# Designs tried in a protein design chat: VH-VL binders against Cell division protein ZapC (zapC). Part 7

Target 1, 184 residues: Cell division protein ZapC (zapC), of Idiomarina loihiensis (q5qx64)
Amino acid sequence: MESESHWLWLFNTESGKLSVKLSDTDVFDTPYKPSQLVNIHFNEQMMDIEDATTFQIVSETLEAYPADKMPCAPQNAALNATAWCRFGRPQMPQSWHFQKSDISEWPLERRLCELNSGFDQGLFLILDTDDEFATCLLLSEGMQLSAIKSLRQYHVIKVTLNRLLPATVDLALSAQSNWGQQLA

## First folded at step 24 (VH-VL)

Design bb3 (from o2 with heavy chain G54S)
Fold by ESMFold2, fold request of step 27:
Structure bb3 (fold): chain C 184 residues (1-184), chain A 122 residues (1-122), chain B 107 residues (1-107)
Amino acid sequence: as target 1 above (184 residues)
Amino acid sequence: QVQLVQSGAEVKKPGASVKLSCKASGYTFTEYYINWVRQAPGKGLEWIARIKPSRGYTYYNEKFQGRATLTADKSTSTAYMQLSSLRSEDTAVYFCARDTPRYWLRGWFDYWGQGTTVTVSS
Amino acid sequence: DIVMTQSPSSLSASVGDRVTITCQASQDIKSYVAWYQQKPGKAPKALIYSASTLYSGVPDRFTGSGSGTDFTLTISSLQPEDFADYFCQQHNSYPYTFGGGTKVEIK
């Protein structure tokens, strides 16, 4: 954990850009606008242990999936997820973009979901839930929400739980396990 | 300084109900989950349920569903657990414990109340 | 429900000894293990969460490790204040479940 604990949050007060300094030569820019972030009162701050732990767990969770089944680089997704968990401002739900599901309860351990706009279906990482809503980060490369509106990769949207679908990558793993069980 | 102060010991007969309190101080009560955990004499710890005080959403261990009821009073920063239809097996120390709202770190308890002993005997 | 099997149930040790306590989960829980210390008549105190993250204010002689199903808590040099009960807890999924505990006693 020592490596991640040396990473720095960078915030440019003029542009409102939030970044992570990974090394002297590597800076990761988050895609979030100042209006999506809480008020940030530093230019530079060490990543604390809770942020480092969040990054580690998100990374490990995503890396457990086959690389060819994930539409994202796990490190990039984990950096953006960590940034949002620390600095993201609460968003109003925008559930109307998405078709309803029949699910009324979401298991704590189910960290991936999909949302279906009727135009597109995207893979999301769940960043938070308060038993009524889920805050979801898009892992897929872009997602059309309507005829004129799209959501970009790593951007965040909040929905009621009845919009969440089980991720197809999770369903495939479950079906694969059941098939192996029946034949073994 | 974060503190969870629990109500005093209770002695009950089988079939009765008990309502335990947990008063929180030193932090924003509505931002953190409150969990209830019990420990029977000579036995391990058992998770009962949790509540998010902001909207009062609860989740119960199925074992206690229908008997345990969690509530929270935001004006007094106090969480409550009522356990009904008490049995001798419910004799235990009951703890309230605080849990972080951060989804990816959630489920471990950083602060615990001092515990309330509930004794159920005929 | 996820069963947490903790070992040993009891051990005797001297001040300065290295102590290792293990927990096994009945299914993959990633890194979602916490460790607690409990002294007689007292509430539990958190030591470690997410398998290896040391809780604020806990001495660095406590270390946690493991992922998946097998986890350890190590005390590198036992101190007089460390004689207590220890237990693991999974925080991966509801219901949260605890190991049976390990009593660490003076030899």
Scores: ipSAE 0.840, ipTM 0.901, lowest interface PAE 0.7, mean pLDDT 91
Fold by ESMFold2, look of step 24:
Formats: C-alpha cells, sequence, structure tokens
Structure bb3 (fold): chain C 184 residues (1-184), chain A 122 residues (1-122), chain B 107 residues (1-107)
C-alpha cells in the first residue's frame, strides 16, 4: 500500500470529528465522539509508519477470512482500529456486561474473540491485551449489552481476559483444517 | 535517549544462582515490556522471558520455567532476572531488550542492553 | 515452538554486492518476522519488523519481504559497515524464536 504514505489524519476542532483522508476525494470518518478520544491539537497530520504498518497487518488479518464470514468491511475495521490505537482515550474495564470463565491467559497470536453479554454474542477484533485486560473493537453489526445498552459496530470496550471466548470463525477454520488432513 | 544498562560480568559455579540487572532510562519504564534473551558463545539467540513492569506480570519460555525469575522495581526503573541451578550450558551473554506495548506490532526489540556475560565453570 | 530455519549460515561478499538471506518458519506466522544485525561483542540492532517495515534510521538498502513461512532480507548494495551477523526472529507467538544466523564476511 503505497497509498498509505499519502494518508492523513484529519481532526475538526469544532465538531471533534476524527477522519482519515485517503485521497483528494475520499475521506473516511471514524465513529468516535470527542469524549472517547485524547486531546488532539492538529487539523491535519500524516500517518506515521507504525500507524501504516498497523493498518496493513489488521487489514491482511481480516482479509484472510472468507468474506461471507466477516460481518464488516476489513478496510473499515482496520481504519477504525488504527485510529483507536493512536487516539483512543484510556478506558475503564466494563467486564460486568459479559459472562465469565476461569481462563487467565490468552494466546498472543489469537487476534479475534467473542464476548457474550447474555443478550447477544458478538465478534470482536482485539486492539490490545496485557496480562489482565483486553481492549476489543466490535466487528458485528451491533450488540446488545444489557436491557438498556447496546454497542455499535466498531466501538470499543475493555474487559478482563476471563471474558474472552474463542471466535467461532477460528474454531470452524481449525475444524476444517483437521477434516482436510483426515480426508487427504 | 533510551538506554538499557546492564550489570557486570559474573563467574559462577554449577548449582549456583545469578541475578542480573537492567536499568532503563529515557522513557516511561512501565509502558514497555522488558525481555531477556541469551547468546551462548558463537551461537544464536534464545528468548527466556518477558515482564511488564507496571504490574510485574511475567511470561516464561517453558525451557526456563522454574529456573528463571523476572522482577522489576518501578522506583529505580530496573528489571531483574534471576537464573538458578546454573550449569555449564548456561554460559552465555544475557541481554535485556525493550518490546513495544503496541499489540499489533509487539514482539520485536527496538533497544537492547549491552549484555552481561555469565560464565559457569568448575 | 516455531522453528526458524535460516540460510545460508555464512556467505562471502564484496562491497557493492547484493546479498540475500532467507528464513523459513515451521508454521504460518503471517508477517511477524523481524531482522537484526549484530557485530562482534555488541548487542543486536533491529533492522526490520513485521516482515517489511524498516526500523527508524535503517538505510533503505535493507529490504524485507515474505509472508506465511518464507521470508527474505536483501541488502541491495553492501557497504563496509554491513559486514556482520544477521538473525531473523518470529514475533507471532510465544516463545519468540530466532534463526541460527548468517555471517556476512568480506571476500
Amino acid sequence: as target 1 above (184 residues)
Amino acid sequence: QVQLVQSGAEVKKPGASVKLSCKASGYTFTEYYINWVRQAPGKGLEWIARIKPSRGYTYYNEKFQGRATLTADKSTSTAYMQLSSLRSEDTAVYFCARDTPRYWLRGWFDYWGQGTTVTVSS
Amino acid sequence: DIVMTQSPSSLSASVGDRVTITCQASQDIKSYVAWYQQKPGKAPKALIYSASTLYSGVPDRFTGSGSGTDFTLTISSLQPEDFADYFCQQHNSYPYTFGGGTKVEIK
């Protein structure tokens, strides 16, 4: 992606809207409110190499899944993930929305997960994990969290690791690989 | 200027323990992982373990589980590795190295300490 | 553990030569490969991460490529300061593992 070297972060100081200028005529708006973002003091700034690399790897990771199994456009998910990794405000965990288990660690290479609120189960992209928490971006179209709260696609929530479930798409691909080995 | 400064060379007998230090400066110590990697003479590199200093959480290569112990002192910005039950095969240069916390880029080491030589001999 | 098989173990080259070093991973590691340069008595220095991203301050004569299991480091025009050992490393999963190294020597 040679075009990533031309991509610019745009920030409207009056509206608080964070966007990415992809070309002279193509601008991608992130869905994040000013209260969800750190203080941004520029109107326009080039993406740095770490931002561009993050976008590329997230895009490649999501594009490796069959398109009919992804509830999102991989490019849109990757743009929002890159934006949050760079400008998202630190969050307090909201684990109480989700059912738990006794797991205490999550493999570094597992980039997708699911969370179950008891009302809904959604597919998430992991944006960050440390030894206690995961910060997750919703890939599913929407997710009911409680009787009165929902999470919109591409919005972010932080949970303790013992709320993470293996993504169904990863389990299905693993099972498919095992079947292929047996049959071949 | 980001720097990782390691403790001096050690000579030990088989069965002893050694505790190595890695003093960090030029950045916020708790934001980055510290990894330990060793290199036997004329050989390649071997990853031992890493620690996140903020809460002290560790992850060990199974090969070193039970012998290696990582700790960090936030007040002095210093990471430590203790290796017990030393054998001649543990003779190596031991490096500490900084790892970015950025999840999607994590696992490569941008700054390395100068290394500490540990010699284990009868 | 993911085994990184690096080749060649040694090569001789002249200033101005193009050199290519390869690493093969024992399983799919996507683009999670880093490359390091190491001179005698010194710590490794990062050159490339995520298969192809140059670390800050690294000359653009260094290029990395590959994905999946097969990766290469290329030095397009070897300079006197490039005679050193080179190592690949996977950063896909724990434990992080390194290739056996390649010594680039003066012919």
Scores: ipSAE 0.798, ipTM 0.887, lowest interface PAE 0.8, mean pLDDT 90
Fold by ESMFold2, look of step 25:
Structure bb3 (fold): chain C 184 residues (1-184), chain A 122 residues (1-122), chain B 107 residues (1-107)
Amino acid sequence: as target 1 above (184 residues)
Amino acid sequence: QVQLVQSGAEVKKPGASVKLSCKASGYTFTEYYINWVRQAPGKGLEWIARIKPSRGYTYYNEKFQGRATLTADKSTSTAYMQLSSLRSEDTAVYFCARDTPRYWLRGWFDYWGQGTTVTVSS
Amino acid sequence: DIVMTQSPSSLSASVGDRVTITCQASQDIKSYVAWYQQKPGKAPKALIYSASTLYSGVPDRFTGSGSGTDFTLTISSLQPEDFADYFCQQHNSYPYTFGGGTKVEIK
C-alpha cells in the first residue's frame, strides 16, 4: 500500500459509485453519493502521482498514532480522503451543528481535529483548510449531530475554523521517544 | 502554459516603499496560492508570505509582519507585494511562486516568476 | 521556525558520479520536504516534493528519501546540466523555511 502507481479510479456511470481498484481481486468502494462528487467522465482512470502522494502522506500521518487510539483503519481513511480531495464537490458549511471554540488560528501541520455537537464529540481528519473553513472527514464510527441527525464514518462536513478543537490522541510512544532522542 | 511574469528592477532609498507585481497566466489564478520568496546576494531563500487570490486571504512570516502587504487583482490575474520601511538588508531578488491548493500537498512551489531585483542604498 | 540544516555546503564531482545531499529538520516534519535546483541568475526549479515525489518532467536520476527529520536527495549519475545549487525546503509548517544550499561543482 506504499506505492499506488497501479491503482485505478473506477466510476460506475449507472450507479454513480466511485471506487478504487487495488488489485485484480480487490476493489474499495467509497461511500460518497453522486451529488457529493464532481462530474466524472471516465469508467476507469489511473490514479495520478498527486493522488498517490496524498494517499501515502495521509496513511503515514494516521499510522503514527497508536492503533488502539484510532477509531478506524488508517488505510480506509486515507483512501476515502484521497477520493474526496480529488473528486469531492465544494460544500456549504454546516457550522451550526457544532459548538464554537476559543481557537483563533489553526496551525497548518495540525491534521486531526475534534468537533463537538453538544450531543457527541468526534475525531476528524482535515481534508482541506483555507483561511475561513475546514473540510473534515469523520474518523469516529459515527457522530450524533442533533436529536435526529447523525454523521456516518468517513463522511465529510465543512465548518468554519472556529469550530475546530485540538484532537486528544497522541503519537505512538516508541516513535516519539526515538525521534526525540535522535534530535537532542 | 503556466507563467508568472514579474515587474522590473527597483532602486530605492532606505525608508521608502516598493510595490512588486506578478502577472499569472496559463491557469485559474484564483485556485492557487501565490507566495513571495526573496534571495539576498549570495544567500539562501527566505519565505515572506502567501495569498489565496480568490478571497484575498493572507499569511505572513512574522519577520515581515507590519512591513509586507500582499494583494491580488483577480480581473488582471496579478498578485502584488508592497514592502515598506526598506533598509539595506532588503536588497534581494524577490520571487513570486505558485503552490497547489491541495491541502495535503501544499507548500512547495512548482512555478516561479523570473524575479525582481530590489536594491536599497543611500 | 523549523531550521533546515543542509550538508554539505559544497562538493566537487565528475560527470557520472553518484551525489548525495542531506537535510536535517529541527523538528519532525513527516514527509514534507521539497528539493530545488537553482542555476545562476535563475529562479529555483522544483525537483522533488513530499520527500520522494518526483516533479513532472524531472529525470528519474533524481531521487528523494527520508521522513521525520532526516532527508536526502540523490543524483544517481551526474550529468553536465546538474552542476548547480540545490536547496531543501520544508513545507510542513509556516513559515516555510529553506536549507542553506549545496553547490555542486565540476571536479
Scores: ipSAE 0.796, ipTM 0.885, lowest interface PAE 1.0, mean pLDDT 90
Fold by OpenDDE, fold request of step 27:
Structure bb3 (fold): chain C 184 residues (1-184), chain A 122 residues (1-122), chain B 107 residues (1-107)
Amino acid sequence: as target 1 above (184 residues)
Amino acid sequence: QVQLVQSGAEVKKPGASVKLSCKASGYTFTEYYINWVRQAPGKGLEWIARIKPSRGYTYYNEKFQGRATLTADKSTSTAYMQLSSLRSEDTAVYFCARDTPRYWLRGWFDYWGQGTTVTVSS
Amino acid sequence: DIVMTQSPSSLSASVGDRVTITCQASQDIKSYVAWYQQKPGKAPKALIYSASTLYSGVPDRFTGSGSGTDFTLTISSLQPEDFADYFCQQHNSYPYTFGGGTKVEIK
């Protein structure tokens, strides 16, 4: 994010679209419906420093992973994540869709996770955590929850911590770092 | 405006317990984390623990595990820290501090109490 | 625990000087560093968070930079009110940890 460029939140009341104006010619549309959003009382609003900071941190986090291992563009994911962090409506937990893991405590610094529905396993970005729940953003192109239900990319879902799995991409990075240290 | 007001200075004997209070105002108490940080004379800052008042979720520095207990009263917007089995090394200024509810920005403190001096002496 | 090594422990400077304080983390903490100013008998005040984001109301002569393990707080032109103690803090993981502090004194 360039310091000289001011991004704007855009909300179209007719279409119900929340967007980010990145430049005069570049507008990013979030996939979220008005019913999924709260605290929108504007047509245009300058992105504040907290949102900008959130975007930067999320982008940096996602860009640290090999591009071929990520199912989405870091910028798009970061914009959607930032949008949800600012305007996302709190979700009811839907843990029953997912298999239990052996995890009861999730480290603060682990920002990616996977969830397994028994039909599919998806990569998620954590948007929020407390000691009981995690709010997660689907990064995978899709995820099948049942024979008749699937999630779309950037869907946000809240689950108990005992549904979270370590992200495969994190495990791979850890393995590489350990190997490098052993060789040094 | 956001304000954290702490209880007054305490003088305790070794082995005793102390309970400090931190009254919050100017914001929604249940949405933010309250952290406790201490500073011994001439020393740096040391993080003790945090609480989310809405649910009572606590996380402690292992150094204080079993001795520190955080609580919060939502009705009065007041956070408490009890420290037991006091030692001379616990002599310090104790601060409560607010932490943002935003996950990606969590862990730094934008507002601080004025501090409470706790002196442990025989 | 993550160790934050702050340097220098003290420095003397004059009004108008450029002041630089560094903090090195014992492991990669991405951009999760905050900086505080503390005056005698007072609580710390937030200056920077997320390594480089200026906290609201803080003068722009304060700048934070760095990522990974090496971080810097810079005061471009020291003002009389800037003589104080400064602390870095990592907010990447529990337990949160602070640097040892830097005392900025009048030369």
Scores: ipSAE 0.934, ipTM 0.959, lowest interface PAE 0.5, mean pLDDT 95

Design bb3 (from o2 with heavy chain G54S)
Fold by OpenDDE, last read:
Structure bb3 (fold): chain C 184 residues (1-184), chain A 122 residues (1-122), chain B 107 residues (1-107)
Amino acid sequence: as target 1 above (184 residues)
Amino acid sequence: QVQLVQSGAEVKKPGASVKLSCKASGYTFTEYYINWVRQAPGKGLEWIARIKPSRGYTYYNEKFQGRATLTADKSTSTAYMQLSSLRSEDTAVYFCARDTPRYWLRGWFDYWGQGTTVTVSS
Amino acid sequence: DIVMTQSPSSLSASVGDRVTITCQASQDIKSYVAWYQQKPGKAPKALIYSASTLYSGVPDRFTGSGSGTDFTLTISSLQPEDFADYFCQQHNSYPYTFGGGTKVEIK
């Protein structure tokens, strides 16, 4: 892949697809519909340094986890995350789908979370958070919200912070770190 | 152009309160966080708190919890910091600084006010 | 709180010199480090964020590197206008914390 500095945002007005041109031969398609996107006024646009940086940071974050514990490829998730961070339409909260957690304040450094619908539990990447809400990207292959509703991978949903659960993968890493520290 | 213009120097007695202002211009005030950072004479920088003006969400350094109060007036694009129970140790230059709303890039400051000197002395 | 240990506290250099400033974090902060330049009586100016991203308008002689706990700011060829104080800052978690600063003085 070419460096992020040479990547291009591509928007096809006919198909309504937002893509990232990674190289002359490599194009990544985001799953997002035009209705989910804002500020698309181009067919082709060079990715700016903020987007490139976002991709790098997200990618690095996801790559820090064991591959077998992640339900998606870090690169794909990072690209979708970057795309949403740049062009994603602000979402209305849909917290009612999820069970409440004991969380009232979510630390900035926790970039992954889980949400439980009562039907299923999914792993999410946090795309944005304030003191009340978190915008989350589904990393799991899917998540059942109800008997008739399910989320697809890379779906973006906004929820109140009190729905967030610590990610199992984070708990595992923390345990390993603590063990390492005890041995040191 | 983005600008943060802070209020003038303050001289206060111990136990008093001070309220500093930071007027923002050149960008959408409600979208970015405003942070407050201080610098004691000859010392490093210390983060105090941040506010998201759109909703008034604040987060404080525990060190200043209960003493610092951040507010924002969206109509005037002005952020405020009130610091109460002032001590001599609070003598410093206080800066307001802009922080991006982008979650993954959050926490660093691209634009700063010129600073406000607060002197606390008997 | 995350402690950012910055070194050296001061250094003397000449125009054209390569200058390196380091910051060590007390814990893993990934790539969430910013660097600032500050001149006397002025507010800090952003140089680098996310450890290695050059802020807009900053000369490319400034480079940031590092990940995890160890970070460096490098000035490849010191210019007269670069004599100033420099600070690192972690922006990984609250509270944001800064290094103690490095004064770059003319030799």
Scores: ipSAE 0.933, ipTM 0.960, lowest interface PAE 0.5, mean pLDDT 95
Fold by OpenDDE, fold request of step 27:
Structure bb3 (fold): chain C 184 residues (1-184), chain A 122 residues (1-122), chain B 107 residues (1-107)
Amino acid sequence: as target 1 above (184 residues)
Amino acid sequence: QVQLVQSGAEVKKPGASVKLSCKASGYTFTEYYINWVRQAPGKGLEWIARIKPSRGYTYYNEKFQGRATLTADKSTSTAYMQLSSLRSEDTAVYFCARDTPRYWLRGWFDYWGQGTTVTVSS
Amino acid sequence: DIVMTQSPSSLSASVGDRVTITCQASQDIKSYVAWYQQKPGKAPKALIYSASTLYSGVPDRFTGSGSGTDFTLTISSLQPEDFADYFCQQHNSYPYTFGGGTKVEIK
């Protein structure tokens, strides 16, 4: 895998695929359809420093968690996250699928969350947030929303902040840190 | 070509209020956050608050909660900060600064206004 | 609030010198650190963000490094225009906080 500075965004108009060329022999395909994307009027485009930086930060964030606790490979998640941050079409909120939490304000530093549909609970990566909504990337392999509807891994959904739950993996890390401090 | 132009110097009495302006140009005003940072004489930088002009979403440093009020006028691409109940320790240069809307890159400031000196004296 | 302890508060150096400024965060802030240069009577100018990403137009003699709690700004070869104040800033969480600053003076 080459440095992020040499990576290329690829968009194939015929296939409708958005990809990242990581090297001459390594191309990563995102799962996103053209209808989910904006500003894709190119065949090849150099990844800029902001995208590269985004990838690095997301990767670092995800790699900080134990691999056995994560339902996805950090690199794949980071690439999809970076792709969405660059090309993702703004989504309409779909909060009604999820149960309410007691949260009204989401801290900036909390980059993972969980959502509960009443049928299932999934782990998500925050892609964007304001004081009202969060755009979330599904990291879990899938999530059932209803008897007839399910989300696939790396699906992006926007919800109100009061639907966000703390990620179990974060709670575990926090507990470990507190224990370490008590022993010190 | 991005520019943030701030209003002129202010001299106020303790207990008074001041309203500063920051006119943005050279970019889409509604897409970026505007932050306010101050610097007291001979001291470091202190973050006050931020606003998302598109929706008027604000977040305040608790230190300034209840005293600082951020607003934005999209039609004029101008951000405002009102600071009430002024104290001598509020004497400082106040800056507006632009922050990217990108969530993962949020929180640092690429463009700054020239600063507005606010002097609070009896 | 996250405390950013910046050191040294001041240093004297000559043109061509290698200069190093450090910031230590009171907690793990991953790579969310920015560096600014400020000259007297002027607003700060961005140098680095996300700990190591060089801002557009900034000379490559400026480099940022670090992760977690310890961060460094390095000027590989000090130029006459580099004599100024420098500040670190964490952009991990609200409220954003700055270091105390470092004055780089001519020796």
Scores: ipSAE 0.933, ipTM 0.959, lowest interface PAE 0.5, mean pLDDT 95

